# Ledger of designs, part 22: VH-VL binders against Arf guanine nucleotide exchange factor sec74 (sec74)

Target 1, 130 residues: Arf guanine nucleotide exchange factor sec74 (sec74), of Schizosaccharomyces pombe (q10491r548to677)
Amino acid sequence: KVFKLGILIQNEKVRKDRLLSNREVGVILTSSQLMFFKNVYWISGLLDQLEDFKRSHSFSPCYFSPHLTSLSADYIIPLSDLVAYGDGSRIENELYSFSVKQKNQRTHVFSVTNVDELNDWLVKINFVST
Key: E = the ipSAE of ESMFold2; O = the ipSAE of ESMFold2 at other seeds; V2 = 0.75 times the mean of E and O plus 0.25 times the DockQ between their complexes.

## First folded at step 15 (VH-VL; framework fv_praluzatamab)

Design u3 (at its last look DockQ between E and O 0.76; V2 from the best seeds 0.00; counts 0 for: pae E 4.1 > 2)
Fold by ESMFold2, look of step 15:
Structure u3 (fold): chain C 130 residues (1-130), chain A 121 residues (1-121), chain B 112 residues (1-112)
Amino acid sequence: as target 1 above (130 residues)
Amino acid sequence: QITLKESGPTLVKPTQTLTLTCTFSGFSLSTSGVGVGWIRQPPGKALEWLANIYWNDDKHYSPSLKSRLTITKDTSKNQVVLTITNVDPVDTATYYCAKDEYPYDYAFDIWGQGTLVTVSS
Amino acid sequence: DIVMTQSPLSLPVTPGEPASISCRSSQSLLHFNDYNYLYWYLQKPGQSPQLLIYLGSDRASGVPDRFSGSGSGTDFTLKISRVEAEDVGVYYCMQGTYWPYTFGQGTKLEIK
C-alpha cells in the first residue's frame, strides 16, 4: 500500500567550493519502506494518472500503469531503519528541507517548495512508521 | 587560523575515568554542519575513530566502546570533552581531536597535535 | 563495521620514483548521491595526520598535484607520481560513508 508519492529535490552540497546540488528524485512511501528513484519520468506519469483519477470521481479502483509493485527502486530504506525530521524552515531559493536519517549511513536531505507539502511528507512518514 | 588542542592527564590508573578536552579556535560549533571528532592511536599502531559530536548536538560513538564513551560540547567555550570510563592499559594511546563537517563532502581536515595518555598501574 | 584493507603495509621507494597504495573496503562506499566518502591521510614522522584526498579523488588544499586518488566502490588507489623525501610517513585510508568511520591499517612509505 502506497501512502504518498511525489518528486522531491535532493539538495546536497557536492563540495564546500561548489553550488548546492539540486536534482529531482522520485519517492514512494509504502507501509514498510521509503523507495527512491533517480529517473522521475515514470513517477510524473503516476502523478498524472492519480490526478486524472481524482478528476474522474470514479468509484472503481485506480489501476496504475505500470503497477506500483513492478517498479525497481534505485534505493530503499525500510521504515524500521529511518528517522525523518525537519523544522519547516525555508532555506535559500524558497525551499523547505527535511532530513532522512538512516541508522548506519549518511543523512539524506530533501526539499520541496511548499511548507504544507513538507509537513505532509513528515506527518505521513511518521504515521506509517508507528 | 584554525587550531585544535587536546588537554588532559598523561598518566591514568586502570579502572579510572579519563577526561580529555579539545579546545579549538578559528571556527564555531554554532555553524551548521560543523563537528569535532576524537581519534586515538596506540603507540606504533593504526588510527581508531572514537566519537563525533556536531553543532546540533548529534552524537556518534564507536560501537565497540559506546558503553564507556561520553562526548559533550560547550559551544561558548569552544570546547569538546570526551570521557572514557573504566580505562585499561589497552587504552594507552595518543588521543587526537579533529574538525569535521557533516553531511558535507570532507571529514577531519584539521587535527590537533595529540596528547599521549598512558594507562598503567 | 566496514573493514578497510591497505596494501602494501610497507613501501620502500627510491626518491624520484612513483608509488602506489591500495585501499579496499569490505562494502561499497558509493552513497546514493553517487559519491564515495573515502579519505586519504598522511602522518609524517612525529606529526598529526593531515588530509590529502577526500571523496576518493579530490585533493585537499595545499596538497601537491603529484598526489592523486582514484577508484570507486570497493577499490581505491593513492598514487604519488614522484616520491620526495618529505613524503615519508604512514598513509591511511578512511571511509566515512557508514558509521562507524573506519581506517585502514596504514602503509609506511620509506626512502630506500
Scores: ipSAE 0.276, ipTM 0.759, lowest interface PAE 4.1, mean pLDDT 83
Fold by ESMFold2 at other seeds, look of step 15:
Structure u3 (fold): chain C 130 residues (1-130), chain A 121 residues (1-121), chain B 112 residues (1-112)
Amino acid sequence: as target 1 above (130 residues)
Amino acid sequence: QITLKESGPTLVKPTQTLTLTCTFSGFSLSTSGVGVGWIRQPPGKALEWLANIYWNDDKHYSPSLKSRLTITKDTSKNQVVLTITNVDPVDTATYYCAKDEYPYDYAFDIWGQGTLVTVSS
Amino acid sequence: DIVMTQSPLSLPVTPGEPASISCRSSQSLLHFNDYNYLYWYLQKPGQSPQLLIYLGSDRASGVPDRFSGSGSGTDFTLKISRVEAEDVGVYYCMQGTYWPYTFGQGTKLEIK
C-alpha cells in the first residue's frame, strides 16, 4: 500500500566548502518502506496520472502505468529503521527541509517547496513508522 | 585558530566513573552541522570511536560501550563532557576529542592533544 | 558494525619511493548521495592523528599533493608518490557512512 508519492530535493552538504549536492529524487512511501528513485521522470508521470484521476471523479480504482509493483527502487529505507523530523532550517530558494534519521546510517536531508507538503510528509512517514 | 583540549584525571581506580572534558575554541556548537567526538587509543593499539554530539544535541554512542557512556555539551562554555562509568583496566587509553561537521563530512579534521588515563588499583 | 581491514600492517619504504596502503570495508561505503564516507589519517610518533583524505579522494587543507586517495564501495587505496622522512607514522582508514564509525587496524610506515 502506497501512502504518499512525490518528488523531494536531496540537499546534503558533503564538501568543506559547503556545496550542496541538491538533486531531485522520486519518493514512494509504502506501509513498510521509503523507496527512492533517481530517475524522476516516471514519478512525475504517476503524479500526473493521480491528478487526472482526481479531476475525472471516476468510481473506478486509480490504475497507474506502469504498475507500482513492477518498480525497482534505487534505494530503500525500511520504516522500522527511521524517524522523520523537521529541523527548523530553511535553505536557499525558499525550501523547507526535514531529516530522516536512521539507526545505523548518516541522516538524510530532504526538502520540499512549501510547508504544507513538508508537514504532510512528516505526518505520513511518522504515522506509518509506528 | 581552532583548538581542542582534553582534561580530566590521569589515574582512576576500577569501578569509578571517569569524567573527561573537552574545551575548545575557534568554533561554536551553535553552528549548524558542527559536532565533537571522542576517540580513544589504548597504548600500542588502534583508534576506537566512542561517541559524538552535535549542535542540535543529537548523540551517537559506540554500541559496545553505550551502557557506560554519557556525552553532554555546554554550548556557551565551548565544552563537551564524556563520562564512562564502572571503569576497568581495559579502559586505559589516551582519550582524544575532535571536531566533526556532520553531514558535511569533515569528520575529525582537528584533534586535541589527547590525555592519557590509566585505570589501575 | 563495518569492519575496516588495512594491508599491509607494516610498510618499510626507501625514501623517495612510492607507497600504497589498502583499506577494505566489509560493506559498501557508497551512500545514496553517491559519496563514500572514507577517511585517511596519519598519526606521527607521539602526536595526535591528522586528517589527510576525506570522502575517499579529497585532500584535506595543507596536505601535500603527493598524497592521493582512490577507490569506491569496499576497496580504497592511499598512495604516496614519493615518501619523505616526515611521512613516518601510523596510517588509519575510517568509515563514516554507518554508525558506529570504525577504524582500520593501522599501517605503520617506516623508513628502511
Scores: ipSAE 0.269, ipTM 0.755, lowest interface PAE 4.1, mean pLDDT 84
ESMFold2 (binder alone), look of step 15: mean pLDDT 93; pTM 0.950

Design u4 (from s1 with heavy chain P103L; at its last look DockQ between E and O 0.67; V2 from the best seeds 0.00; counts 0 for: pae E 3.8 > 2)
Fold by ESMFold2 at other seeds, look of step 15:
Structure u4 (fold): chain C 130 residues (1-130), chain A 121 residues (1-121), chain B 112 residues (1-112)
Amino acid sequence: as target 1 above (130 residues)
Amino acid sequence: QITLKESGPTLVKPTQTLTLTCTFSGFSLSTSGVGVGWIRQPPGKALEWLANIYWNDDKHYSPSLKSRLTITKDTSKNQVVLTITNVDPVDTATYYCAKDSYLYDYAFDIWGQGTLVTVSS
Amino acid sequence: DIVMTQSPLSLPVTPGEPASISCRSSQSLLHFNDYNYLYWYLQKPGQSPQLLIYLGSDRASGVPDRFSGSGSGTDFTLKISRVEAEDVGVYYCMQGTHWPYTFGQGTKLEIK
């Protein structure tokens, strides 16, 4: 029910050469929504658990600690209300940005440090949104 | 250096279609995060947002006017066009176009001088 | 649609004295990125509107420091520390956090 989990950077420009913010945000893509978290510490732990699970070659489902149903997102966007887009352009400090357009709300802009990671987010969001 | 200018008819009859053109210089709609919006002001009344169009062809319309509004752009000509169908005397207003720097958080930082459109039988 | 309510609607001020204009929104303007997309414009008599304040508190280029914006969420204020004759006109707040963009009804600032 989780398609991708990771940490994004909120880097919206404020002026031509200044960023709006440079903070990390945890993100979980499920079958129905994007979930956003301002406290990324536990997301980092979930990423470590997922990596360890993949290395174990277990056939059992991956169970996270803490349990995903116990998570309280700071913000949620239903996939029915969003479109993600970007061109993989590099911005300042080796960052690659994409936009998440939400109906009736100002567009969110996020960045990652790797163009492959950017494209993976876009592909998975668009795949699940169909 | 950045300028916008509105053009179109000054007098329109009820039920006709009003077409307004915004011609601008000093920036391009090929630039990510840039858009142009239309705002009107009936004589002696407050500003009213109508529509925006962005570099990536995203469009947004005032919900109360959406069925009557169409916004388009021609990036190579530095033009944005607003069409309002089936006009009525309540559509009498000064119409402004303005630059919107959406990703830079400057909403309507540069405005045209406006053009007064009177709808009268 | 987000309703933007300005107070007062008419503001006569003696030159050299301070002025304060309130703008309140029917919903929070605080975006997840912790910015409020709240703007202040001045429309001088016979002119197009001009941007004074963006993001609730940041002055636009060329705007004198006697203008200041403050507030967060639903309650915002524009202050002029010492009103000058060239400050007369109609002040509008506008929100850009939600679609559609919406303006306040305007505050007419006049010299007494």
Scores: ipSAE 0.326, ipTM 0.775, lowest interface PAE 3.5, mean pLDDT 84
Fold by ESMFold2, look of step 15:
Structure u4 (fold): chain C 130 residues (1-130), chain A 121 residues (1-121), chain B 112 residues (1-112)
Amino acid sequence: as target 1 above (130 residues)
Amino acid sequence: QITLKESGPTLVKPTQTLTLTCTFSGFSLSTSGVGVGWIRQPPGKALEWLANIYWNDDKHYSPSLKSRLTITKDTSKNQVVLTITNVDPVDTATYYCAKDSYLYDYAFDIWGQGTLVTVSS
Amino acid sequence: DIVMTQSPLSLPVTPGEPASISCRSSQSLLHFNDYNYLYWYLQKPGQSPQLLIYLGSDRASGVPDRFSGSGSGTDFTLKISRVEAEDVGVYYCMQGTHWPYTFGQGTKLEIK
């Protein structure tokens, strides 16, 4: 049900005469939604739990605290006709950026520090969205 | 300074295709986040948004008019073209083009002078 | 589509008096980036619209300090602390958080 979770950097430009906004946001990709969290503590905790689970080599189901289905996202984008594409020309330096377009909302721009992570997000978002 | 100017016919007959050109200076559609939009105003009525086009060729149309609208750009000529097919007297309006800085929060900060288009038999 | 409702639709004011115009949206205009993409325009008689306020509360370049915008979510207000004769025209709010962009019906401000 969950295809990917992680912490992204939101790099949406706000005003021409202001500094670019750069904040961490938690993101969970499910089969139907892209969920956004301003409090990254919980997403970071979920990532740590996944790492601990992988090291245990358990075949038991991984239980998360808090439970993923009970998470209260700050913002949700339904995946219908959503598309992600690379946008490295918009934001440079040691960050790799991509855009998430939705038919009815302003485009979102996110960055990661690793190109493999960028490509994984792009592939998974576009696969689940189709 | 930034300027935009609308050009096209002032009188068209029903069923014809209306083609409007926005020619602008002082900015370029090669600039990330920049776009041009079209807004119309029937005589004595409120503003109505029609379409936007952006530097990356991303396009948005009014849903009620989408089947009749086409927006295109020519970045080298600093032009944006709006085409409205199968016009009717209800399409009589002053048509404006305006600069949109989608990623810089300045929606329609500079407008053209407008051009009145009358659709009548 | 997001419906933008302005009130009042007609606003006669004596010069020197304050004026207040309300704009309400059918859905929240607050984007995840914490900005409301809400704009105010003035169309003076015989002229093209001009931007007054962007992001709900920020004045555009050259706009006098007597104009102020406030509000968040669904309820927004444009205030003119002391109306001058040059302020006559039709005021429109517009939202840009959602596609399609939508305008309010307009508020005609007149000197009487």
Scores: ipSAE 0.253, ipTM 0.743, lowest interface PAE 3.8, mean pLDDT 83
ESMFold2 (binder alone), look of step 15: mean pLDDT 93; pTM 0.952

Design u5 (from s1 with light chain N33Q; at its last look DockQ between E and O 0.56; V2 from the best seeds 0.00; counts 0 for: pae E 6.9 > 2)
Fold by ESMFold2, look of step 15:
Structure u5 (fold): chain C 130 residues (1-130), chain A 121 residues (1-121), chain B 112 residues (1-112)
Amino acid sequence: as target 1 above (130 residues)
Amino acid sequence: QITLKESGPTLVKPTQTLTLTCTFSGFSLSTSGVGVGWIRQPPGKALEWLANIYWNDDKHYSPSLKSRLTITKDTSKNQVVLTITNVDPVDTATYYCAKDSYPYDYAFDIWGQGTLVTVSS
Amino acid sequence: DIVMTQSPLSLPVTPGEPASISCRSSQSLLHFQDYNYLYWYLQKPGQSPQLLIYLGSDRASGVPDRFSGSGSGTDFTLKISRVEAEDVGVYYCMQGTHWPYTFGQGTKLEIK
């Protein structure tokens, strides 16, 4: 089951000759996995559908187009291998950042545009991981 | 200009604790993403990674040595300290400290000159 | 632990000729499908290692154009287009995608 979906900013700051970059990434939190999508258009469309469903006050189930099981994630982190935490770092343009620590691999840094969204991601990731 | 320098004893006896200090300048462990690592090289052999410590006190240890290693930092002194307990002759090596970055930067882009530690009676 | 395997272990080269060193990892080094955290170092005789290549293919600052890195996933190559006398030493690959960081066993490049 999906617990949260959204678009995060992945912080790709590289201290080398390349330009600093911050790229959008689609993220779906399920009961067992954190799934990442480079093509954010799918996630943006799903978010719009969810908002339309909330406004309708329908008792019918919310069906997504495309179907969630047809989405191919570009990267998957099992919840058994991760923990998320706020590191207090603030990135350009007043973004709020948190880290996803993955067992035996490099840590990922993500940002959102407001603190309530930051806290919601942290709470949900860590709740589902327990 | 970034520099790192290793210091500690050059000769230790088996069973003793080896304490090595990395003193650095030109960067700070208060900077997000910055870390320092330790690598050793037995005479005539390959490089072996030992441990890393980062600005946020995240620590990583070589699994084969983890029970014997402790890494700590003093950000105000620009120092990182590695201890290795219960040394024996196989711990004879040149020990290097090196600057590391996390999550997106170079790995070990600047190294100290190294210090040779001999473990023998 | 990720095993890094270098070949050849010894590489005698005539000055002015090209050289090529292979590094293979026991698992993919491609992290998040964007970056291979694969590094090449040169340790000249009596010196500390120096970084040559980072992220598989990018030259570190001040490294001559004759050095190039390529590869992705598990197979990586360091090439020297024209070997010079100052290039002698031991070349190491290292992976930084997985903990613990691991080095290859080294390739000794020497002039014959």
Scores: ipSAE 0.034, ipTM 0.684, lowest interface PAE 6.9, mean pLDDT 82
Fold by ESMFold2 at other seeds, look of step 15:
Structure u5 (fold): chain C 130 residues (1-130), chain A 121 residues (1-121), chain B 112 residues (1-112)
Amino acid sequence: as target 1 above (130 residues)
Amino acid sequence: QITLKESGPTLVKPTQTLTLTCTFSGFSLSTSGVGVGWIRQPPGKALEWLANIYWNDDKHYSPSLKSRLTITKDTSKNQVVLTITNVDPVDTATYYCAKDSYPYDYAFDIWGQGTLVTVSS
Amino acid sequence: DIVMTQSPLSLPVTPGEPASISCRSSQSLLHFQDYNYLYWYLQKPGQSPQLLIYLGSDRASGVPDRFSGSGSGTDFTLKISRVEAEDVGVYYCMQGTHWPYTFGQGTKLEIK
């Protein structure tokens, strides 16, 4: 039950609001988890399937081929353990960032190039986590 | 040149509230990822983390001291304030403030000189 | 709380010889499998602590290359290839992957 899927920029090193080090990461929001994939190759095919599904529905679950249980996430954060929020700041290379705060763990920071995509991630994470 | 300086009383009586101010220059708490933390060191003992505050007003406290600690900031004055209520002699220590770059790469990369606070009747 | 255990607690060393300090954590410090938020500090006599190593292995600005950090997960090492007189003091490791931040108990490096 996928609610959003995408490729995010994970911020690694920032100096004077300039992003010096980063990586792309695949991210899948399910009904119970936020799942992270360092190898984004497989995510492209899933993005195509999600775009097809999205044109007919909003906030409805999506079923994928291949099934998500055949994918191995590199990191998983249960929705019961996280809060996502934007801080209003802007990285110099015009990236829009948001934070995923995990209980008793270091916060993750992600960026997108489009403020609408940022807001969509935040809205959907908050929706599913309630 | 980044600097931090601790200020406050050097002598405090048991049960009183200890208020410490960190005044810093060369950086701002308006910058994303920037924070200030407080660490103390009892005479002859190891470093002990107390509390952190960040640009977005996110706050973290040592769990064993959380009920007695309050950390606040004034971004326009480049100040962070730590209060410790109901002090006793075990709170005697040198208190440091230090700059943090959470959640990125550095932690406590620049420290103040420290201020010794003695709690004694 | 994550317990950080340093070994040895006292480290007498002859100038010009290598030194090695161990730091072990009660849980993995690897965040998102790419970084260990593990830090090394030196507190020279009468001074504030100074950052030596961040992210387990990266030297802070101005730190001589005779200092090196290594390790991942739970087992970390600070090495000094050739100890100099200015290296005396207490070395602390600290973890920043988990709240609350926690320090090791310190390793006092002395010239013998």
Scores: ipSAE 0.419, ipTM 0.802, lowest interface PAE 2.8, mean pLDDT 86
ESMFold2 (binder alone), look of step 15: mean pLDDT 92; pTM 0.947

Design u6 (from s1 with heavy chain D105S Y106D; at its last look DockQ between E and O 0.87; V2 from the best seeds 0.00; counts 0 for: pae O 4.4 > 2)
Fold by ESMFold2 at other seeds, look of step 15:
Structure u6 (fold): chain C 130 residues (1-130), chain A 121 residues (1-121), chain B 112 residues (1-112)
Amino acid sequence: as target 1 above (130 residues)
Amino acid sequence: QITLKESGPTLVKPTQTLTLTCTFSGFSLSTSGVGVGWIRQPPGKALEWLANIYWNDDKHYSPSLKSRLTITKDTSKNQVVLTITNVDPVDTATYYCAKDSYPYSDAFDIWGQGTLVTVSS
Amino acid sequence: DIVMTQSPLSLPVTPGEPASISCRSSQSLLHFNDYNYLYWYLQKPGQSPQLLIYLGSDRASGVPDRFSGSGSGTDFTLKISRVEAEDVGVYYCMQGTHWPYTFGQGTKLEIK
């Protein structure tokens, strides 16, 4: 089951001189994991399909092409023992950042350009990970 | 100039609690992204990571030792304290504290001189 | 826990000649941000460790350019282009991509 999908900016600090990773990343939140995709083209296509479905006013479930279970993620974070939290003080370049912390991995930092989208990601990740 | 120095007992009996203090200068744990870690080295053996504490009081412990370790800080004194309970002769080692600049790339860039702790009856 | 394996464990070198030390990890150290959190330390006789290389290939401040690090994923190499007497000691690799931080077993570099 998919709870949210979208395109995030990966812009975490890696060096003291503020050199960032700084790229767009496709992200799918399921009931058990976050899935990450470096090629955002097909995530953008999935978002377009969802928008077209909403406009069609169909009574059928929204089905994606390709089917979400056939996707190969570049990276996967299991949701067990995971929390997401916002550091809402990041206002540089109009970006709103949140962190994903997991027990045995380095923290990941992602950004969006819209505070409502930030809050929606935080709520959904923490809801599913509990 | 950044310096760290370890202090504590040099001889401890089995079952006692070992308390080590790292006193540092040239930086503060009030600074975002700064932390201090503890690493030990048994005589003639490899380095072993023990614990880290960061400016925001985030803490990480070696899983194999977690039940026996406690790390705390006193920012006003520029000190970090490591406590190891119920020590055993296997805990005989030189103990180092080191500066860690998480989330930055410079893990353990500056080390103290180390202090040898012997656990023996 | 990530196992870090160094090779060789003992490395006698003639002064002025090159040296190479290998470090292999049991899992990839490449983070999704495309950095390898791999570090090289030198512990000279009777001293505490000192940082030589961070992020696999970046030299720490004050480290001579004869030291270089390379590799990605699971295989990493430290090279010394021309060994000097001051380079003797034990070299450790360490990974910081995954908790807990783990060290290799060490490589003792000595002059023959």
Scores: ipSAE 0.296, ipTM 0.759, lowest interface PAE 3.9, mean pLDDT 84
Fold by ESMFold2, look of step 16:
Structure u6 (fold): chain C 130 residues (1-130), chain A 121 residues (1-121), chain B 112 residues (1-112)
Amino acid sequence: as target 1 above (130 residues)
Amino acid sequence: QITLKESGPTLVKPTQTLTLTCTFSGFSLSTSGVGVGWIRQPPGKALEWLANIYWNDDKHYSPSLKSRLTITKDTSKNQVVLTITNVDPVDTATYYCAKDSYPYSDAFDIWGQGTLVTVSS
Amino acid sequence: DIVMTQSPLSLPVTPGEPASISCRSSQSLLHFNDYNYLYWYLQKPGQSPQLLIYLGSDRASGVPDRFSGSGSGTDFTLKISRVEAEDVGVYYCMQGTHWPYTFGQGTKLEIK
């Protein structure tokens, strides 16, 4: 089951005075893992399909095209191996960051432009991880 | 100017607990992303990472030594303390503390001068 | 744990000549953000280690431009374009992409 999908900004500050990228990254939260996509074309299409589904007021399940299980993620983190947290700090005006701490690997840092989206990601990741 | 200095005993007997203090200046562990790590070097041998601690009290330990290591900090005193329990002669080494910045890339950019600890009966 | 393998372990050089040190990791050091957390340190005789290179190729502050780092993934190289007497010491690579941090075994650079 998909709990959330969206596009995050990979805006990791690797040096004190240098930002590494403003790259968009597709992210899918399932019941067991976070899936990451460097090519966001497919995620953008899935978001459009989800919005169309919500506007239709259908009570039937939302079916995505292409099927979510056919998507090839560039990186996957099992929920058993991660915790997400944010300290409320901003990288730039209107950017809000949170961290995904992974077992045995360097922490990943992502940003969103909306504090409500930040909180929604954190709440959903922590809810599914428990 | 950023400086770190290691202090502690120079001679310790087997089975005792070794306590090392890193005192630093020019930066603070109240700063987001900042941490301190411990690295040792047995005489004539390679560097070996031991443990890191960060501003938010996140801690990481060398897996092979984890049961014997404890790292703590006192942010108000600009100090980080490493303890190693049940030492033996294999723990004879020069011990360094060094500044780390995480998630930034400034891993161990500034080192202390090191302190030689000899474990001998 | 990630094994870091350096070669050569001993590197005698003639002053003024180039030098090259290799570091190979047992797993890729390429993070999802497309950076390699690979570091080079120099320990001069009787001194603490000093950072030379971080992120595989970036020079630390105050490091002469005759030092350069290159490579990605599992294979990394430190080059000294023209060795000087002050460059003598032991060079270590370290990886920071994975926990625990791990060092190579060191390369001793000395004047022939």
Scores: ipSAE 0.410, ipTM 0.800, lowest interface PAE 2.8, mean pLDDT 85
ESMFold2, look of step 15: ipSAE 0.373; ipTM 0.790
ESMFold2 (binder alone), look of step 15: mean pLDDT 92; pTM 0.943
ESMFold2 (binder alone), look of step 16: mean pLDDT 92; pTM 0.949
ESMFold2 at other seeds, look of step 16: ipSAE 0.208; ipTM 0.721

